VHH binders against Sushi domain-containing protein 2 (SUSD2). Designs and how they scored, part 21

Target 1, 195 residues: Sushi domain-containing protein 2 (SUSD2), of Homo sapiens (Human) (q9ugt4r445to639)
Amino acid sequence: RLASAFGDPHFVTFDGTNFTFNGRGEYVLLEAALTDLRVQARAQPGTMSNGTETRGTGLTAVAVQEGNSDVVEVRLANRTGGLEVLLNQEVLSFTEQSWMDLKGMFLSVAAGDRVSIMLASGAGLEVSVQGPFLSVSVLLPEKFLTHTHGLLGTLNNDPTDDFTLHSGRVLPPGTSPQELFLFGANWTVHNASSL
Short names: E, the ipSAE of ESMFold2; O, the ipSAE of OpenDDE; V2, 0.75 times the mean of E and O plus 0.25 times the DockQ between their complexes.

## First folded at step 18 (VHH; framework vhh_7mjh_2)

Design s2 (from r1 with S103L; at its last look DockQ between E and O 0.81; V2 from the best seeds 0.71)
Fold by ESMFold2, look of step 18:
Structure s2 (fold): chain B 195 residues (1-195), chain A 122 residues (1-122)
Amino acid sequence: as target 1 above (195 residues)
Amino acid sequence: EVQLVESGGGLVQPGGSLRLSCAASGFTFSSYAMSWVRQAPGKGLEWIGVIYAGGSTDYNPSLKSLVTISRDNSKNTLYLQMNSLRAEDTATYYCARHPRWGLYGPDAFDIWGQGTTVTVSS
């Protein structure tokens, strides 16, 4: 099952629910206790090709770790218009290779603006450039059914519980735009849990 | 041709230290996870540890206090530092390449070196 985040930023959950959350800061896209999978993203105003700042926010970085794997961050590169990959907070060079076999994950870079990450669990991420922002796709194998939380929702073939808060409380279907904004803010990353 | 060549083996006294090298050629060394494996005379293979492309390591718990694996991607070279050597560490030591992820499983090796022999004796 696939979920994605793109644009300013628009989210499509694993069960197909659509919403927009124009927050600023670091947010939990996905947590799955089954494999200790954590995916976090940074949202901020972007810089357009003409040098001006976007009016809204979008994703500019995404980070992932599963269990005791290496920690990978993919972010927009300042000068090239492509992507920059950090391994355990250090910039990783792809001058001699397009793929790396890391602890607990496989990393592949295509065309300088697409990064693919496969995790030991079978979970996958694809990150690409979309205008001033990132587009992030997350693919989960079926074993994650009923085991996901975060902005990308609960994977259980039932979209009515995709807006589940940290506490386990589920916002009702037809939740107001104001309550959807609070759902997004509820998944803010705190320093102690930051990747 | 893909090749791994170990060196640095020899005779060492008990309690001594030794550093083995593994020179890689014919492939993009910096992409691959690499392992050291040893085989004592008349015994089976014993995995020592792995170093991943980014430098993270995992070790056989029985050997962790005695060994350190490192790599220098600029020289296409894998290293094994061994300390406080004992007679039971006498073995042929091999470096081995893990295949690209997802093709052969995480524990299979697709390329082996010829080995270098370490003898711990007075």
Scores: ipSAE 0.478, ipTM 0.810, lowest interface PAE 1.8, mean pLDDT 82
Fold by OpenDDE, look of step 18:
Structure s2 (fold): chain B 195 residues (1-195), chain A 122 residues (1-122)
Amino acid sequence: as target 1 above (195 residues)
Amino acid sequence: EVQLVESGGGLVQPGGSLRLSCAASGFTFSSYAMSWVRQAPGKGLEWIGVIYAGGSTDYNPSLKSLVTISRDNSKNTLYLQMNSLRAEDTATYYCARHPRWGLYGPDAFDIWGQGTTVTVSS
């Protein structure tokens, strides 16, 4: 099942719910206790090619870890318009290789503007540059059914509970923009849990 | 040509330490996960541990306290540090390359070195 986040930023949950959340900060895109999968994203104003800052926010970094796997962060490289990849908080160089077999992960980089991450669980991520922001796609196998939460929703074929707070409270479909902001803000990454 | 060449084996007394090296050539070493495997005389293969491309490691729980695997990608070299060696650690030690993500079991390794022999004896 596929979920995605792109633009300023627009989210499509695993169950197909669409919403926009323009918070600035770090947020939980996906958590799954099944494999201790964690996907976090940073939302910031973008920098245009002319050096000006965008009015809206977008995803500028994505970090992923599953269990005791390596931690991979993909972020926009300011000034170059490309991607920078960090492994366990250290910047990787892909001058000699385009892929790496990591602990619990397979990492591949294409043309400096797209990163693919395969996880041991079968989960996958694709991060690419799209304008001044990142586009993120997360693909989950069926075993994750009912086991996900975060901004990308609960994977359970029920779009009506996609706005589930970490408390378990569900916001109804048709939630107002203000309430959606609350939903997004509710999934702020705490400093101690930041990847 | 893809090649792995182990070195550093020899005779060591019980309680001693030894550092094995594995020189890789013919492929982009920095991309691959690498393992150490050993085979004692008359016994099957025993997996020692793995080091991933990023430097993270996993070890056989039975050997974890006695071994450390490291790598120097600038030298295309894999290392196995062994401490507190015992007679039962006598074996031929192999370095092996993991193929790209997704292969396990008998297909866990696609390239092997010739091995280096370690003998622990008084």
Scores: ipSAE 0.869, ipTM 0.927, lowest interface PAE 0.4, mean pLDDT 94
ESMFold2 (binder alone), look of step 18: mean pLDDT 85; pTM 0.853

Design s3 (from r1 with S103E; at its last look DockQ between E and O 0.84; V2 from the best seeds 0.71)
Fold by OpenDDE, look of step 18:
Structure s3 (fold): chain B 195 residues (1-195), chain A 122 residues (1-122)
Amino acid sequence: as target 1 above (195 residues)
Amino acid sequence: EVQLVESGGGLVQPGGSLRLSCAASGFTFSSYAMSWVRQAPGKGLEWIGVIYAGGSTDYNPSLKSLVTISRDNSKNTLYLQMNSLRAEDTATYYCARHPRWGEYGPDAFDIWGQGTTVTVSS
């Protein structure tokens, strides 16, 4: 099942719910206790090619870890408009290689503007540059049914519970933009949990 | 030509330490996970551990306290540090390449070195 986040930023949950959340900060896109999968994203104002800052926010970084796997962060390279990849908080160079066999994950970089990550669980991520922001797609196998939470929702074929807070409280469909903002804010990454 | 060449083997006394090296050539070393395996005389292959492209490692639980695997991608070299060597550590030691992501056990190799022999004896 596919979920995605893109633009300023627009989210499509695993169950097909659409919403926009314009918070600035680090947020939980996906957590799954099944495999201890964690996907986090940073939302910030973008920088246009002319150096002007955007009015809205978008995703500027994505970090992923599953269990005791390596931690990969993909972020926008502000000066070049391309991608920068960090492995366990160290910047990687892809001058000689386009892929790496990492602990618990496979990393590949294409044309400097797309990163693919395959995880041991079968989960996959694709991060790409789209304008001043990142686009993120997360693909989960069926075994993750009922085992996900975060901004990308609960994968259970029920879109009505996609706005589930970390407390377990479910916001109804048709939630107001103000309430959706609170929903997004509710999934702020705590400093201790930041990848 | 893809090649792995082990070195550093020899005779060592019990309790001693030894560092083996594996020189890689003919492929992008920095992309691949690499393992050390050993074969004692008359015994089967034993997996020692793996180091992933990023430097993270996994070890055979039975050997974890005695070995450390590292790599220098700038030198295309894999290392195996062994401490507190015992007679039962006598074996030919091989470095091997993992061609595909996902499996890192003793059967998941496509390229092997010729091996370097370690003999632990008083």
Scores: ipSAE 0.871, ipTM 0.928, lowest interface PAE 0.4, mean pLDDT 94
Fold by ESMFold2, look of step 18:
Structure s3 (fold): chain B 195 residues (1-195), chain A 122 residues (1-122)
Amino acid sequence: as target 1 above (195 residues)
Amino acid sequence: EVQLVESGGGLVQPGGSLRLSCAASGFTFSSYAMSWVRQAPGKGLEWIGVIYAGGSTDYNPSLKSLVTISRDNSKNTLYLQMNSLRAEDTATYYCARHPRWGEYGPDAFDIWGQGTTVTVSS
């Protein structure tokens, strides 16, 4: 199953729920205890051509780790475009190679604008440039059913519980814009869990 | 031609140290995970450890305090540093390449070197 985050930022959960959460900071897109999979993203304002910030926010970085795998972060290089990949907090150069067999993951980089990450569990992540922001897609194999949490929702073929808080509390259907912001803020990354 | 060539073996005293090298050619070394494996005379293969493309390592728990695996991508060379050597470390040492995006196991390697022999004796 596929979930995505893109634009300002707009989210499509694994069960198909759509929402926008215009926060600033670092957030949990996905946690899955089954394989200890963690996907986090940074949201911040974009920079317009005149140097001022956009009024909304979008994703500018995403990071992933599964179990004791290497940690990969993909981020916008600068306002000029392109993606930058960090491996365990060090910038990678892909002038010699377009792929790497890392601990617990396979990394593939297309020149200029696309990074694909395949994890040992069969989970996949694809990151690309979208305007002043990045887009991320997450693909999960069926074994993750009932095992996901975060801004990309609970994968259980029931979109009514996609707004599940970190505590396990579920926000009801018909969630207001204020409640959606609280849902997003509830998944803020804290120092101890930051990738 | 894809090739792995080990070197640096020889006779060493107990308690000594030795660094083995594995020269790689014919493939993009920096993309692959690489392992060291050894075989003592009359014994089976024993996995020593792996180094991934990014430099992360995993070791056989029984050997982890005695060995260090490193790589130098600019020289296409894999290294095994062994310290505090004992007679039971006498073996032929092989480097091996993991398949692209693969699983690990006794026969999970797609390319092997010829081996280099280490003898630990007083």
Scores: ipSAE 0.456, ipTM 0.789, lowest interface PAE 1.9, mean pLDDT 83
ESMFold2 (binder alone), look of step 18: mean pLDDT 85; pTM 0.851

Design s4 (from r1 with G102N; at its last look DockQ between E and O 0.75; V2 from the best seeds 0.72)
Fold by ESMFold2, look of step 18:
Structure s4 (fold): chain B 195 residues (1-195), chain A 122 residues (1-122)
Amino acid sequence: as target 1 above (195 residues)
Amino acid sequence: EVQLVESGGGLVQPGGSLRLSCAASGFTFSSYAMSWVRQAPGKGLEWIGVIYAGGSTDYNPSLKSLVTISRDNSKNTLYLQMNSLRAEDTATYYCARHPRWNSYGPDAFDIWGQGTTVTVSS
């Protein structure tokens, strides 16, 4: 199953729910206790080609760790364009290679503007540049069914519970714009350990 | 032509230290996870540890306090530092390449060096 986040930022959950959440800060896209999988993203104004900020926000960085794997962050390269990859908070240089066998994950880079990550669980991420922001896709194998939380929703073939708060409370279908904003804010990362 | 060549073996006294090197050629060393493996006389193979492309390591728990694996990607070289050596550490030491993760499986080694012999004796 596939979920994605792109644009301003627009989200498509694993069960197909669409929403937009124009927050600024760091957010949980996905947590899955089954494999201790964590995906977090940073949303902020983008930088236009003329150096000014965009009016809305979008994703500018995404980080992933599964269990005790290496930690990979992919972010928009400041001042240079394209993508920058950090491994355990250090910038990686891709001079001779386009792929790396890391602890708990396989990393590959194409054309400097697309990064693919495959995790030991079979989960996968693809990150690419979209205008001033990132486009992020997450693919999960079937074993994650009923085991996900975060902005990308609860994977259970039922989109009506995709707006599940950190507490476990489910917002009903037809949730107001105000409640959708608070759903997004509910998944704010308060812990600085990953990003 | 893919090759791994170990060096640095020899005779060392009990309690001593030794650093082994493994020179890699014919492939993109910086992409691969690499392991050290040893074989004592008359014994089977014993895995020592792995270093991943990014520098993270995992070790055989029984050897963790005795060994450190490192790599220098700019020199295509893998290292094994061994300390506090005992007679039981007498073995032939091999470096081995893990296959690309999405091709073979993490426990199969596809390329081996010829080995370097370490003898710990008074």
Scores: ipSAE 0.557, ipTM 0.835, lowest interface PAE 1.4, mean pLDDT 83
Fold by OpenDDE, look of step 18:
Structure s4 (fold): chain B 195 residues (1-195), chain A 122 residues (1-122)
Amino acid sequence: as target 1 above (195 residues)
Amino acid sequence: EVQLVESGGGLVQPGGSLRLSCAASGFTFSSYAMSWVRQAPGKGLEWIGVIYAGGSTDYNPSLKSLVTISRDNSKNTLYLQMNSLRAEDTATYYCARHPRWNSYGPDAFDIWGQGTTVTVSS
């Protein structure tokens, strides 16, 4: 099942719910206790090619870890408009290779503007540059049914519970923009949990 | 030609230390996870540990306290540091390459070196 986040930022949950959340900060896109999968994203104002900062926010970085796997962060390279990849907080160079077999994951980089990550669980991520922001797609296998939470929702074929807070409280469909902002803010990454 | 060449084996006294090297050529070494495997005389293959492309490692729990695997991608070289060697550590030691995004462990190799022999004896 596919979920995505792109633009300013627009989210499509695993169950097909659409919403926009324009918070600035680091947020939990996905957590799954099943495999201890964690996907986090940073939302910031973008920098256009002319050096001007955008008014809205977008995703500027994505970090992923599963269990005791390596930690990969993909972020926008502010100066070049391309992608920068960090492995365990160190910048990787892809001058000699376009892929790496990492602990618990496979990493590939295409043309400097797209990164693919395959996880041991079968989960996959694709991060690409779209304008001043990142586009993130997360693909989960069926075994993750009922085992996900975060901004990308609960994968259970029920879109009515996609706005589930970390407390377990579910916001109803048709939630107001103000409440949606609260929902997004509720999934702020705490400093101690930041990848 | 894809090749792995182990070196550094020899005779060592019990309690001694030894560092093995594995020189890789013919492929992009920095992309691949690499393992060390050993085979004692008359015994089967035993997986020692793996180092992933990024430098992270996993070890056989029975050997974890005695071995350290490292790599120098600039030299296309894999290393196995062994400490506190025992007679039972006598074996031929192999370095092996893991195929792209495959299972990891003793059955997940596509390229092997010729091996280097380590003999631990007083």
Scores: ipSAE 0.861, ipTM 0.921, lowest interface PAE 0.4, mean pLDDT 94
ESMFold2 (binder alone), look of step 18: mean pLDDT 85; pTM 0.851

Design s5 (from r1 with G105S; at its last look DockQ between E and O 0.75; V2 from the best seeds 0.72)
Fold by ESMFold2, look of step 18:
Structure s5 (fold): chain B 195 residues (1-195), chain A 122 residues (1-122)
Amino acid sequence: as target 1 above (195 residues)
Amino acid sequence: EVQLVESGGGLVQPGGSLRLSCAASGFTFSSYAMSWVRQAPGKGLEWIGVIYAGGSTDYNPSLKSLVTISRDNSKNTLYLQMNSLRAEDTATYYCARHPRWGSYSPDAFDIWGQGTTVTVSS
């Protein structure tokens, strides 16, 4: 099953629910206790080619770790408009290789600044540039059914609980814009959980 | 064309140290995870540890206090530092390449060096 985040930022959950949450900060896209999988993203105003900021926000970075794997962050490069990859918080250079076998994950960088990450669980992450922001896709194998939380929703073939808060409280579909903002803010990353 | 060549073996007194080298050629060394493996005379293979492309390592728990694996991707070279050696560490030491993630390989390692011999004796 696939979920995505792109644009300003627009989210499509694993069960197909669409919403927009124009927040600023770091957010949990996905947590899955089954494999200790964590995916976090940063939302902020984008930088246009002339150096000025966009009016709204979108995703500018995404980070992933599963269990005790290496930690990979993919972010917009600040001067070139392409992608920059950090491995355990250090910038990674791809001068002679387009892929690396890392601890717990496979990392590849394709032409056109597309980054793919394949995790030992079978989960996958694909990151590309979309205008001033990132486009992020997450693919989960079926074993994650009923095991996911975060802005990308609960994977259980029931979109009515995709807006599940940390407390376990579920916001229903058709929730007002104010309530959707509460859902987004509810999944803010705290210092201790930051990748 | 693809080759791994170990060096640095020899005779060492108990309590001594050695650093082994493994020179890689014919492939993109910086992409691959690499391991050290040893074989004492008349015994089976014993895995020592792995270093991943990014520098993270995992070790055989029984050996982790004895060894450190490192790599220099600019020189296509893998290293094994061994300290506080005992007679039981006498073995032929091999470097080995892990297959690429997602490639078909029936074995845990697809390329091996010829080995370098370490003898620990008084």
Scores: ipSAE 0.546, ipTM 0.839, lowest interface PAE 1.5, mean pLDDT 83
Fold by OpenDDE, look of step 18:
Structure s5 (fold): chain B 195 residues (1-195), chain A 122 residues (1-122)
Amino acid sequence: as target 1 above (195 residues)
Amino acid sequence: EVQLVESGGGLVQPGGSLRLSCAASGFTFSSYAMSWVRQAPGKGLEWIGVIYAGGSTDYNPSLKSLVTISRDNSKNTLYLQMNSLRAEDTATYYCARHPRWGSYSPDAFDIWGQGTTVTVSS
């Protein structure tokens, strides 16, 4: 099942719910206790090619870890318009290789503007540059059914509970933009849990 | 040609230490996860541990306290540090390359070295 986040930023949950959340900060895109999968994203104003800052926010970094796997962060390289990849908080160089077999992960980089991450669980991520922001796609196998939460929703084929707070409270479909902001803000990454 | 060449084996007294090396050539070493495996005389293969491309490691729980795996990507070299060696550590030690992502099994390898023999004896 596919979920995605792109633009300023627009989210499509695993169950197909669409919403926009323009918070600035670090947020939980996906958590799944099944494999201790964690996907976090940073939302910031973008920098245009002319050096000007965008009015809206977008995703500028994505970090992923599953269990005791390596931690991979993909972020926009400001000034170059490309991607920078960090492994366990250290910048990787892809001058000699385009892929790496990591602990619990397979990492591949294409043309400096697209990163693919395969996880041991079968989960996958694709991060690419789209304008001043990142586009993130997360693909989950069926075993994750009912086991996900975060901004990308609960994978359970029920779009009506996609706005579930970490408390378990569900916001109804058709939630106002203000309430959606609350939903997004509710999934702020705490400093101690930041990847 | 893809090749792995182990070195550093020899005779060592019980309680001694030894560092094995594995020189890789013919492929982008820095991309691959690498394992050490050993085979004692008359016994099957025993997996020692793995080091991933990023430097993270996993070890056989039975050997974790006695071994450390490291790598120097600039030298295309894999290392196995062994401490407090025992007679039961006598074996031929192999370095092996994990294939590209497709198997997370620690016993899945596509390239092997010829091995280096370690004998622990008084």
Scores: ipSAE 0.877, ipTM 0.931, lowest interface PAE 0.4, mean pLDDT 94
ESMFold2 (binder alone), look of step 18: mean pLDDT 84; pTM 0.845

## First folded at step 19 (VHH; framework vhh_7mjh_2)

Design d1 (from r1 with G102N G105S; at its last look DockQ between E and O 0.73; V2 from the best seeds 0.68)
Fold by ESMFold2, look of step 19:
Structure d1 (fold): chain B 195 residues (1-195), chain A 122 residues (1-122)
Amino acid sequence: as target 1 above (195 residues)
Amino acid sequence: EVQLVESGGGLVQPGGSLRLSCAASGFTFSSYAMSWVRQAPGKGLEWIGVIYAGGSTDYNPSLKSLVTISRDNSKNTLYLQMNSLRAEDTATYYCARHPRWNSYSPDAFDIWGQGTTVTVSS
């Protein structure tokens, strides 16, 4: 099953719930205890081609680790408008290769502005450039059913619990904009858990 | 042609150190995960460890304190450093390439070297 985050940022959860959360900081997109999968993203104002910042926020980086795998971060490159890939916080070069067989994941760079990551669990992540921001897609195989948490929701074929707080409390359908901001802020990454 | 060629084997005294090399050619070495494997006389194959693209490693837990695997992608060379060698480390040592992760088993090796023999004896 697919979930995505793109634009300002707009989220589509694994069960199909749509929402927008225009916060700034680092957030948990997905945690799945089944494989110790963690996906985090940074939201901040973007930089327009004329050098000014965007009025709203969007995703500018995403990081992933599963179990004790390598840690991969994909972020907007500051000058070129393309993507930069970091392996365990060091920038990778794709000068002579477009793919790498990393610990616990397969990394591929295609079409200049698209990065694909396949994890040992069968989970997949695709990151591309969309204007001043990233577009992120996450694909989970069926075994993750009932095992996900975070801004991309719970994968259980029930969209009514996609706004589940870290405590387990569920915000009901029709949640106000103020409560959606609290949901987003509830999934803020703290320093100790940052990838 | 794709080749892996080990070197650096030989006779060493107990307690000594040895560094084995594996020269790779005919493929994009920096993209692939690579392993060392050994076989003592009359015994089965024993996996030593793997080094992934980018340099992360995993080791056979029983050997982790004894060996270090490294790679130099600019020289297309894989290394095995062994310290405090013992008689039971006498074996033929092989380097092996993991296939590209594309629907294949991650524990299958598709290219092997011919091996280099290490003998630890007084």
Scores: ipSAE 0.469, ipTM 0.794, lowest interface PAE 1.9, mean pLDDT 82
Fold by OpenDDE, look of step 19:
Structure d1 (fold): chain B 195 residues (1-195), chain A 122 residues (1-122)
Amino acid sequence: as target 1 above (195 residues)
Amino acid sequence: EVQLVESGGGLVQPGGSLRLSCAASGFTFSSYAMSWVRQAPGKGLEWIGVIYAGGSTDYNPSLKSLVTISRDNSKNTLYLQMNSLRAEDTATYYCARHPRWNSYSPDAFDIWGQGTTVTVSS
């Protein structure tokens, strides 16, 4: 099943719910206790090619870890319009290789603007540059049914519970923009949990 | 041609240390996970540990305290540091390449070196 986040930023949950959340900070896109999968994203104002900052926010970085795997962060490169990849908080160079077999994951970089990450569980991520922001797609195998939470929702074929707070409280469909902002804010990554 | 060449084996006294090297050629070494495996006389293969492309490692729990695997991607070289060697560590030591994106099972290799022999004896 596919979920995505893109633009300013627009979210499509695993169960097909659409919403916009433009908070600034680090947020939990996905957590799954099944494999201890964690996907986090940073939302910030973007920088246009001419150096001007956007009014709205978008995703500027994505970090992923599963269990005791390596930690990979993909972020927008400053003023280059490309991607920068960090492995366990160290910048990687892809001058010699376009892929790497890492602990618990496979990393692939294409044309400097797209990164694919395959995880041991079968989960996958694709991160690409779209204008001043990142587009993020997460693909999960069926075994993750009922085992996900975060901004990308609960994968269970029920879109009515996609706005589930960290506490487990479910906001109804048609929730107001103000309440959706609170929903997004509820999934803020605390400093101690930041990848 | 893809090739792995081990070196550094020899005779060492019990309690001694030894560092093995594995020179890789013919492929982009920096992309691959690499393992060390050994085979004692009359015994089966024993997986020692793996180092992933980024430098992270996993070890056989029975050997973790005695071995350290490292790599120098600029030199296309894999290393195995062994300390406090015992007679039971006598074996032929092999470096092996893991295929691109596999389960990293101890027996999942696509390229092997010829091996280097370590003999621990007083």
Scores: ipSAE 0.871, ipTM 0.927, lowest interface PAE 0.4, mean pLDDT 94
ESMFold2 (binder alone), look of step 19: mean pLDDT 86; pTM 0.859

